Miniprotein binders against q9f7q9. Designs and how they scored, part 38

Target 1, 364 residues: q9f7q9
Amino acid sequence: MSKKIYIGAMTGTSHDAIDISFLSIGTKIHLEYFHSIKFPKSLRLKVKKLIENNESSLSDLGTINKEIGFLFSKSINEAIGFSKIKKSSIECVAISGQTIRHEINKRFPFSMQIGDPNIVAKETGLLVVSDFRNMHIALGGEGAPLVPEFHNQLFYKARNPRIILNIGGISNYSFVKNRNDIWGTDVGPGNAILDAYCSDFLQIPFDKNGAIAAKGKVDHIELGRLLQNNFFKRKCPKSTGKELFNIKILSKKFLKKKAEDILCTLVEFSAKSIINSIHKNGHNNCDIVICGGGAHNKYLVKRISEMASNDIVLSSDLGHDVFAIESMAFAWMGYKRVSNEALIVQTSSKNVKGLLGSITKSKL
Short names: E, the ipSAE of ESMFold2; O, the ipSAE of OpenDDE; V2, 0.75 times the mean of E and O plus 0.25 times the DockQ between their complexes.

## First folded at step 20 (miniprotein)

Design bb4 (at its last look DockQ between E and O 0.87; V2 from the best seeds 0.83)
Fold by OpenDDE base, look of step 20:
Structure bb4 (fold): chain B 364 residues (1-364), chain A 84 residues (1-84)
Amino acid sequence: as target 1 above (364 residues)
Amino acid sequence: MSIKVTFETDDRKTLWEIYYYVWYLAMYMGYDVIITITGDELVVYVTLPSEEEAEKFYKELLEIAKELGAKVEVKVDGKTVRVE
């Protein structure tokens, strides 16, 4: 029998790429093909402006939702073409959409993702699964993180509790101790502020290997101020976004320092946020597996390692691709949804189970 | 010019290191790229306006391959121009 393929397509918080994973799911989860496409500059700028302004006309919002839908469609169809995988073997496409707002601390909590699944379903001719976060919220979750159960599926090892630390724009981790329960939380900043500083002030995409940061000195005054953010006082599990952790939170006085000192302090902010969260949750006596783009910031990884009491490995050291884990998680959530298998949703009380994601089909 | 650069290595971890560096380079230079990973191969696709820019770009990729010990093949408009 031909392998059943499940596609996961996501845009990260950085809006730099669309990552597309093709999974086969049997006794093992296998990444058959990975495809990453640079996010179109013009559309990236529109999305950035929309997020930063927190305001749009209904017409502009409607338009950009369609533009992102076409972007996903084009990217997925291109990925299918490059993969040489037969379209008839593809069971579904799960899309993250583009997050434009995440507000969970309101009377009406929501997480808004754009990218019209109807366009994706029509243009690909595939079953599309979308809108995972709002069902997660409806079930009493915070709409993030979505990956803890997937992390459990990939990384569970009997008698070896693990932290699976995803360092994206925002850092999140899952505590993987048993197969029957899941735990995960957003932690705080990942690379988002680092990369924004590099882009806006240094005209480089990011600090390659954390090499600039490694030469700097920590501004303990600014670090202390940043660590006082009310988000860190919230009980886990909790979610956050770039709304709380962006370049605008930095003081004007701090931004006048040397680039190396700024980046060093921002690495320290991410590292301390991670370690403080691990300690606060009582998860300090287990291996740390790092994934996401932050895994390649050697200085950030070093600082986490120096603050942690346990061994640190990359997900790649365990045979799981560092950059693909999030798009793989969407593919797996797509599989769960089309199989009518409920996912665990962490709530403020007890974990609940439910079907996550909406199904969109243009044809039988 | 259509450029296709194929990296091959026996270490999957090295492929993701190549991925990281190629992403940095593409973002730094401002090019639209597709990066694919299948098996032991990473492939970079880019379209550049001139042969000179094509050569500049793939020379940087050749240096990445050399640094990380990966085999590399460069195709420009479907023709192989480098194998290392």
Scores: ipSAE 0.807, ipTM 0.941, lowest interface PAE 0.4, mean pLDDT 92
Fold by ESMFold2, look of step 20:
Structure bb4 (fold): chain B 364 residues (1-364), chain A 84 residues (1-84)
Amino acid sequence: as target 1 above (364 residues)
Amino acid sequence: MSIKVTFETDDRKTLWEIYYYVWYLAMYMGYDVIITITGDELVVYVTLPSEEEAEKFYKELLEIAKELGAKVEVKVDGKTVRVE
């Protein structure tokens, strides 16, 4: 007798990694194995071009979709081999794919993830669950964030409301209060612009601990301009992507400043975006549990803590796997889908339930 | 040369801080690492072209273990070369 295993594979939002979590799910959720590898630089650049350009070749899109499918497949098969978990115990693989567009607030809203699930199903021989976001949208949701129900599963405590703040490339939070219902929203930038600046201008992967940012001064003129973005005026729930929060939103004059001042200002932008959203939604009187890669940016966490009226804790301080929570969420959603259990979809009005995720098999 | 560095700690905060610093180092040096976590163990796998580069890399990983208070074992081509 062996444990039933559910795999969640996603592109990491903080460090441009492919994160793969192996869960056992019974009365408790347990992370059995975590595997992380670098998203290949050449392919990452192709994806960046697809995201940032107004126009792209359909042939290029089709080819890159296959390349991402093979990348996920190779990574999953490698993870299975390293884990020494019996493949026969694996019930499904849930994949995030790679988001290249997320266009809501229009007549025909959509979200586009690449990474062909047919390739993954064929190359791994496993049942694949994919495309959670477009059913979410079809049911009247935003397609993102997807994590609020998993945050409920992990962090719900009776009579103890909590904010679960995920600081990835884009920041989102869940207000965890009701065992049987959810509330969540994207709030703004996390580390996406910070990391892009470090990579493009400093030739470093990111600002370790926010150490460079900590030496700078905030440019209050640029900060004020950045905070005027129309996204911050939208009612929750709302969602966004890297197409809205990237280097191109920074003024040319600002980009001529010292690196320390640029990074300091971008940390302030992320921190203020987060705290303004929490306060605007009336969620001032509960703890904030921070997860995601930004949880380890000491300067960013310090700025959030100084602006907050809330107590701040790291999810790792509570014994949770701070960098793995998102890939674990995909594994958990895969479990829900193959069990034919509905997920809650938050809408601008009443929350609804639906089956999220498409099932792909190459074999019976 | 195949390098396997195993970190061990019973503190989940420390374990994920090791992950953060190891990822930074690997990306900064341009190395394609595999990082795995099972229980209280974090393992780094990498193949490097020379003994000099291998030693430079795992010495940095040893320093991370020392700073964060984790047990560490270094294997090069399957042979244990450091234990702390």
Scores: ipSAE 0.841, ipTM 0.952, lowest interface PAE 0.5, mean pLDDT 90
ESMFold2 (binder alone), look of step 20: mean pLDDT 81; pTM 0.787

## First folded at step 21 (miniprotein)

Design cc1 (at its last look DockQ between E and O 0.86; V2 from the best seeds 0.00; counts 0 for: pTM E .718 < .8, unsure alone 68.635 < 70)
Fold by ESMFold2, look of step 21:
Structure cc1 (fold): chain B 364 residues (1-364), chain A 106 residues (1-106)
Amino acid sequence: as target 1 above (364 residues)
Amino acid sequence: MSIKVTFETDDRKTLWEIYYEVWYLALYMGYDVIITITGDELVVYVTLPSEEEAAKFYLELLEIAAELGAKVEVKVDGKTVRVETDDPEELIEKAKEELEKALEEL
């Protein structure tokens, strides 16, 4: 009877949530329903171990891959029930999976997301779209960020170039200038190290509004050391993950400092990595639109604003659903895949087009 | 004890500020919540083991609504506790009174 619905489900938010967006897509993209639940604590710890450790057993990986598949399935089925949206109206569910590795600067680049799409297809009875990143890589791209074309779709304004800065666990931005082409890159840490420090050392979920960081002093020696990471020397487009930016990169001496100084220094690290990238790429003279969970870290936004030569606005100030944009992007990419519409892949040479996402069905 | 708190505002920025505040509160208190958004409504679902914990969490959610200027409707075990006012201090006081009455009738 009614509207076609596309679901996007993702993990890796700054609040350790599982975010699920339901989109209708016609001449415009509309968020019909948004559902957010907590990532279970015990499973979050298993995933954190996989990300932060150099080695893990194949049996543990295989088991956790199934557990994440069931987590997505349960969360999606719950969201459908709460939404009161008819399941027959749902064309597909796109899942991000849970990224545990992202290794691009090497001879055989790869990205690894766990969350078995066969489990999701079987448990939901829906057509599942997954693994967007590895086709992106196979076509010569970085596999991340995936959002630049969706940012174009939402934020393009003729003769008004703008930066869409997504501050998640890892920060990325899109330079939105041309409707029919894209530019985007990962830039460095967002909230990943901040939130890990709060959880591991302070037993709080995160530094609300950056209030603790705001009371601290920057450790310029540690900050200088952190900014020397080889990732910041790479040409754009580039990509990274939490396996590069986690607690283990912090020196033991630094970790013995006051919490306020540690968080203050980590905010400065995120802010400088963002602004240095924007300036290095020559994108100084346009507005910055901030989205993602980091948009609500008031101290981080203040530091970015004070370093920037750009005007800054939150995507929520423009009426956009700041915390839902990434899950909406997955729903939109699912729509593109089931419609057999190509997405643009930014490469180190010429941009290409390709069909991103693998389709999994459990029934005829 | 099942709590459903509905926040309503026509300002998308305010809805997402409520989302942020509710997530922090739930994570800090260690409660598993479901947060949903449909149109101008943000809904928080939680099941808590005691009336005391439910009342405590409910009062924190009301303070978020008062601070951010959102309308609120509360259901406790399916019973609606209606509070409608444009004065934040009056909102909190009326909601405390209605909640205490509803809990005593249980």
Scores: ipSAE 0.762, ipTM 0.884, lowest interface PAE 0.6, mean pLDDT 87
Fold by OpenDDE base, look of step 21:
Structure cc1 (fold): chain B 364 residues (1-364), chain A 106 residues (1-106)
Amino acid sequence: as target 1 above (364 residues)
Amino acid sequence: MSIKVTFETDDRKTLWEIYYEVWYLALYMGYDVIITITGDELVVYVTLPSEEEAAKFYLELLEIAAELGAKVEVKVDGKTVRVETDDPEELIEKAKEELEKALEEL
């Protein structure tokens, strides 16, 4: 029998890509194919404006939702073509959509992902699973992080508790101690502010290896101010987004510093946010497994290592690709949804279970 | 002009280092890029606006391959450009010659 394939397609990584993972799911989870496509610059700039301004016309919002739907459709169909995997072996496509707003601290909490699943279902002719975050919120969660149960499936080792630290635009970690108790939280900024500074002020995509930051000095005044953010006062588990941690939170006085000092301070801000969260939650006596694009920032990894009492490894040291973990998590959540298997949702009081994601189909 | 570059290595970590370097390069140059990973192969698909930019991007990819110890195969508009050399310095020169030949045949 041909292997059943589950696709996960994700946007919002540090490197401005659409990442697409093709999973086979049996006794083991296996990445059969990975496809990463550059996010179109024009559409990236539109999305960036939406996130930063928190305003749009209904017409513009409706239009960009369709544009992102077509972008997912095109990228998924292209990935299928390049993979040489038969379309008949694909059980579903799970999409993250593009997050444009995440507001959990309101009377009516929501998380807004754009990218019309109806376009994706029609253009691919596949079953689409979408809108995971709003069902997570409806079940009493914060809509993020979605990955803790998947991290448990990949990284669980008996008698070896682990932190699975994802350093994307936002940093999150999962505490993987046992199979039945799922725990994860957002911790603060990852690369989002670093990469935005590089793009907007240095005309480079990111600080490769953290090499510019490694030459700088920490501005302790700005670092102290940034660490006073009310998000850090919230109890874990908690969620955040790029709408809270973006270039606009930096002081005008700080932005006049040398680029090396700015990047060094921002690395220190990400590193301290991670370490402070680990210590606050009492998870300081276990291995840290790092994944996401931030794992390649050697200076950020070094600063985490110097502040932590924990042994640090990359997810690649455990046979799990650093950049694929998030899109793999969506593929796995797609599998869970089409299999009618409930996921664990962390709430403020207790873990609950429910089906996550909406199913969209254009044909039988 | 379309370039397809295939990297092969016995170390999956090296594939992801290549992925990181190629992503940086493509984003820096502003190119539309697709990077795929299957098994021990990384494939780059790039569309370039000129032959001159194609040659520059190709050379940078060869340097990445040489630095990281990966085998590299290049196709330009579907034609395979094979450079076989055990010398990394000779690789760049032969790659220029083969690319120039491939461009003259277009």
Scores: ipSAE 0.781, ipTM 0.907, lowest interface PAE 0.4, mean pLDDT 91
ESMFold2 (binder alone), look of step 21: mean pLDDT 69; pTM 0.608

Design cc2 (at its last look DockQ between E and O 0.88; V2 from the best seeds 0.85)
Fold by ESMFold2, look of step 21:
Structure cc2 (fold): chain B 364 residues (1-364), chain A 84 residues (1-84)
Amino acid sequence: as target 1 above (364 residues)
Amino acid sequence: MSIKVTFETDDRKTLWEIYYEVWYLAFYMGYDVIITITGDELVVYVTLPSEEEAEKFYKELLEIAKELGAKVEVKVDGKTVRVE
């Protein structure tokens, strides 16, 4: 039988990248090809301005929505060409879009992603699946994280519950126990504050391997203050963003300290946020599988391991493609949508099922 | 100058360590790279304005390959310049 390919394309969280995964999906999920390119700086600046303004012209929004659509299209077509995968074998492309608003705790919750799927469908000639988050919200979910069911698919093992800890800008985890149900939540900062400090104060992209942090001492006063954030008291499932976990939450007195002490304290903050959440949710007695960009911060992983009562494994040690997991998740959700298979939406009450993703075609 | 650097390793952990190292280097140097992964191969594509910049960049990529124990091939304008 001819191999069926499912593409997932997303904007990356930490590298300003567009990540594109090509999956084959049968009895198992296989990454056939991965393609990663930088999000163009000039367009990134336009998106940044759109996000930061309280009010934006509808014309600007409309134009940038088209520009992002063309960006996804160009990137997907480039990836197809480089992959040497026959276009006729591609069943769909799922796109994340670019989030510009995510407002959940209100009367009419919503999430807004730009990147016009009509442009992507027309320019690629492929069936496009998009807008996964708003059906998630309509069904009573948070709209994020979307990965817990994919984590379940990759990591489920009978009679062996597991924690899949994704350390991105914001950390999240899935408790993988039941083949046919999910549990997942955001838990706090991952790399977001660390990377922002490195960029803003040290003019480096991040603290490679946590080497600077490893030389520092924890400021327990600032750490205690940071851990008092009300997010940590919220009931799961919960979601958060860089609006809660950024440089602005750090005291000015703390920012006068040595860089190694600042980074050391921020590593401790991320590690404690993660481990406290796992323990508070009663998930202390299973292995933790670490994925995401933070899996490469050796000092952060060390601190998590030392605080955990759990055994720690990197997802790469299990043969998983640690940086591709999120774009693979979008490809997999595209597969589910074109197969008319429901996904599980975790809510604050009971989990429900629904068809996530809108289908757009330019051809029959 | 079109540069194609192919890393090969039979270890998925090392493959993604190379990915991490390459992105760090590309961000630090301000270069727009394409990184691709197929099977056991990671490939870096970049077009740079001069032979001097091209050589500076792929020499850093060669150091990454040496430190992580990966096989590496460098092509400049389609011609092989280095093999590990």
Scores: ipSAE 0.821, ipTM 0.950, lowest interface PAE 0.6, mean pLDDT 89
Fold by OpenDDE base, look of step 21:
Structure cc2 (fold): chain B 364 residues (1-364), chain A 84 residues (1-84)
Amino acid sequence: as target 1 above (364 residues)
Amino acid sequence: MSIKVTFETDDRKTLWEIYYEVWYLAFYMGYDVIITITGDELVVYVTLPSEEEAEKFYKELLEIAKELGAKVEVKVDGKTVRVE
C-alpha cells in the first residue's frame, strides 16, 4: 500500500517563511519531505502592520484573508509538485493560517488566524484542516501552545523527563514526563523582537548566531521593565502572541543604545523569560531539548545554558529537525482530526479531550 | 535564469546548518527562494534576472558548502555548471 501522507503548512516561525512538512504516520512519525518558501515581503509588511496596530478596515481584513489563502494554496501546490509525492497519497492538508490577533484575557477569548481554507481546499483539491486554536479555546484552553501532545509523541522517554523548548517568535515549552499527561505553556518572547529590531533598524534579516548580541552589554533598567509585563504574573499554562511581544514595547530611551547592547538585552529578556518559567513551574531538574529557529541563536542558547542547571541538547541531536517540528505538529494534528481522534486540551482546571480543527472540502 | 543548487551530506545536522545559512543569505540579498529537504539532500531553487546575479548567488552557496563540508551541484537553466 502507498504511504498515507499528511501535510502541515504553517507561517509565523522565527523566519518569515511558509514551512510545509509531509509526514508519514505509522509506528513512527517520519518527515518524508520538507519545503520552505519565503513569505512575500509586501504581504509580510501588511501582516506586521496589522499585528502591531490592531487596526484594519473590514474590506482590508477580508482581502488579506483571501491573499493569505492563495499564498498557502500556491505554496502547497508547489510543494506537492517538487516532492514528487502522488497527490492521491495525500490524506489532508493542515494549515496554521497567519495569526494576526490572540486575546485570551477577555470575556470572549479568541485567536484570529487568517488564510481562507476554502481557497486552499479549492485550489489544492485536498481536504483542509484549519482553525485549531478556536476549538482549543472553545474546549476551555487558551488556543496555545498546540504542540505539547505532539512533543510527547516525538520525545517521550521512560524515566527521563524532558523539557521541549520551542524558540520561535514566541517561546513555548512542553514538559514531557508521561505519555498520557501533557503539559505546555508559552513562556514569553523568542526571536520576534530580535528579528524586528534587525529588520527595522539594522536592515539585516536577523542576528546570525547571535553574534552581534554576544558583543553587547545588558541594559538592566530596560530588562527589569520588560520583565514586569503582566504576562509573567499569570499562572501557567498560558498563551501569548507577537501583539504583546513586539518592537513597540521597547522604550524610546533604550532604542537609542548601541545595537549590540539592544540585542544583548533582548537575548537576555528571552533567556530569563524561559528560565524563570521553568523554575516557577518546578521543571528545573530535567534535560532541555531546544527546537525552533532560536536554536541557531548560539548566544541565546549559551545564555539559557548558563542560567540553567540542566543539560541542553538540540532536537537535531535526537534525530528531530529543528525547523520542521512546528509544521510537523500541524500535519500530525491534521492526521488526528481526519482520523476522528481527540486531542488533549489543557484547561485551567483539568485536561479535556476534543476534536481540533475545522474540515473544509471542495467538490473537486 | 533558473538556479538549482543541491547540497548533499550524510550529517542531517549539517543540512539544517546549511538551511540556516541559505535562509540568511536569501533574506539578506532579497531573493525569493525555495529550500527543500529530502533524505540527505537540501535543494535551493531561485530565479534571477541575469547570469551575473546567478553566479554571485551560487558562489556564495559554494562557499557555504565548502565551509560546512557538503557536496554541492549547481544547475543553471537545467545545465550543470559546478560540482564540488
Scores: ipSAE 0.854, ipTM 0.953, lowest interface PAE 0.4, mean pLDDT 93
ESMFold2 (binder alone), look of step 21: mean pLDDT 84; pTM 0.828

Design cc3 (at its last fold request DockQ between E and O 0.93; V2 from the best seeds 0.87)
Fold by OpenDDE base, fold request of step 22:
Structure cc3 (fold): chain B 364 residues (1-364), chain A 84 residues (1-84)
Amino acid sequence: as target 1 above (364 residues)
Amino acid sequence: MSIRVVFETDDRKTLWEIYYEVWYLALYMGYDVIITITGDELVVYVTLPSEEEAEKFYKELLEIAKELGAKVEVKVDGKTVRVE
């Protein structure tokens, strides 16, 4: 029988890419092919303006939604071509879309991901699964994190509870103790503020290996101020976005410091936020597995390890690719949806189960 | 010029280190790259406007391969130009 393939496509928050994972799902989850393409700068700037300025016409929003839909379509079709995988073996494509809003603290909570699934379905000719976050919200979740159950599938080890720490633009972790129960939360900043500072002030993509940060000194005044963010006072599980953790939260006085001191302080802010969350939730006595783009910030990983009570490993040390985990999670959620298998939704009360994601098809 | 660079290593972890370094380089240089990983191979695809830019880019990739202990093959317009 031909191996069934499930695609997950994610707009990366950390490295300006669209990540596309091709999964086979049997007794094991296997990454058959990974494809990463640079997010077009022109469209990135439009999305950035939409996120940061909160000012757009309905016409602009409608247009960008279509442009992102075409971008996903192009990237997925390209990835299929490069993979040499037969299109007939692909059961679905799950898309994250581009998050432009994540407003869960309102009377009508929502998470808006743009990228028209109708375009993706038409242009790829595949079944598209989208809009996972709004069903997660409708079921009583916060629309994030979506990965905890997938983390259980990859990283569950009997009698060895683990933290699976994803360091993206925002950091989140899953507590993997029980195979059939999930726990996960956003914890605070990941690398988004670091990368934004590098881009905006240093004209470099990011602090490679955390090498600049490693030379700096912590501004304890600014660190202390940043750690007073009301998000940290919220009960877990909780979600956040770049709306709360972006370069605009930094003081003008702090931004006048040396680049090394700024980056060092921002690493410390991410590291301390992670450790504080782990401790606050009573999860400090288990292995920490790190994934996401921030896993390659050696200085950030070092600071987390120095603050943690336990050894830290990368997901790669367990045979799971650091950068692919999120797009793999979408592929797996796509599989679950097309298989009519409910996902666990973590709520403020009892966890519930439901089908996540909308199905879009252009053809039978 | 169409550039295809293939990295090969017996360590999957090293492939992701290469991925990280190549992404940094591509973003730094302002190039639109595709990076793929299948099995023990990482492949970089890019189209550059000149042979000079192509050579500059793939030389940096050769250094990445050398530093991380990976085998590397560079093809420009379908022709192999380096194997290390």
Scores: ipSAE 0.865, ipTM 0.956, lowest interface PAE 0.4, mean pLDDT 93
Fold by ESMFold2, look of step 21:
Structure cc3 (fold): chain B 364 residues (1-364), chain A 84 residues (1-84)
Amino acid sequence: as target 1 above (364 residues)
Amino acid sequence: MSIRVVFETDDRKTLWEIYYEVWYLALYMGYDVIITITGDELVVYVTLPSEEEAEKFYKELLEIAKELGAKVEVKVDGKTVRVE
């Protein structure tokens, strides 16, 4: 039999990319092809305004939902063409959609992703799996992070517990200990505030390798204030987003300081958020494997390593594809859904199992 | 001007360091690139309006390859212009 291919496509990644992973899944999970393009600037600005204003006409929402659907479709079809992978080998496409709201700690929790899966199914001719987060929420979970079970698949080792730390815009980690169970949580900022500061104030994409931050001095007054955020007091599992960790949480006085001191303080904020969470959860006696875009911020990794009681390794040092892990996770979840295999949903109490993802087809 | 730059390395860590460097450069210069990875090969595709812009961009990519120790091939409009 020919290889069966599972595609995972996602937005909201580091560097505002659309990441597309093509997986083969047998005894081993293998990345056959990876395709990355920039999220179009004009459409990103529309999405940014929608999220930041938390207001829109229904007509504008409907239109943007279609535009994002066409964006996913175009990107997936382009990736298929460039990959030279036979389209008939592709079992499904799992899409993240573009998250515009994520509201959990309330009576009727929800998460809202745009990107019409009907457009994707029609334009690609493929079976589409979408909307993983709302079934996760319906079963009592947070809807994010979705990666902990995939982290188990990649990183489980008998009698060798480990932390898989994903440093994206928001940082999350999984505690990988049991083959058949999961533990994971969002922990706080990763690169979100750092990248926003660089873009808005320095006119650069991000602080490459943390080189500017490395020259600065920590503002311990602002750092102390930032660490008082109520999110850090919440019981795990918990989830958060850029609505909580953005430029607007920085004091006006702090923003008058030198760029290197601002970035140095923000690196310290991300590093302390991560290490404080690991310590608070009693997970400080195992290795930390770092993945996500923040794994390449050398100064941030250095600060995490200096604060940690844990040994630190990059996922790339273990032979894993550090920037592709999240889009691979979506491909893997698509595989689970089309195989009618339940995923584990972590709740604040007892973990449960459920079928995550909705299936959309345009053809028999 | 269609630019195709192929980086080749057998070290997965180096491959993703190239990815990081190329993304930074593309974002900084405002270029819409396609970056692909198959096996040990990372490919950058971009269309730029002039030979001058094309040469500026692929010269930066050549420096990334040199700094990280990767083999590199540059094609402009299907013609090989550098191999290092």
Scores: ipSAE 0.858, ipTM 0.954, lowest interface PAE 0.5, mean pLDDT 90
ESMFold2 (binder alone), look of step 21: mean pLDDT 82; pTM 0.799
OpenDDE base, look of step 21: ipSAE 0.854; ipTM 0.951
ESMFold2, fold request of step 22: ipSAE 0.834, 0.847, 0.834; ipTM 0.948, 0.952, 0.948
ESMFold2 (binder alone), fold request of step 22: mean pLDDT 83, 83, 84; pTM 0.818, 0.817, 0.818
OpenDDE base, fold request of step 22: ipSAE 0.857, 0.839; ipTM 0.952, 0.947

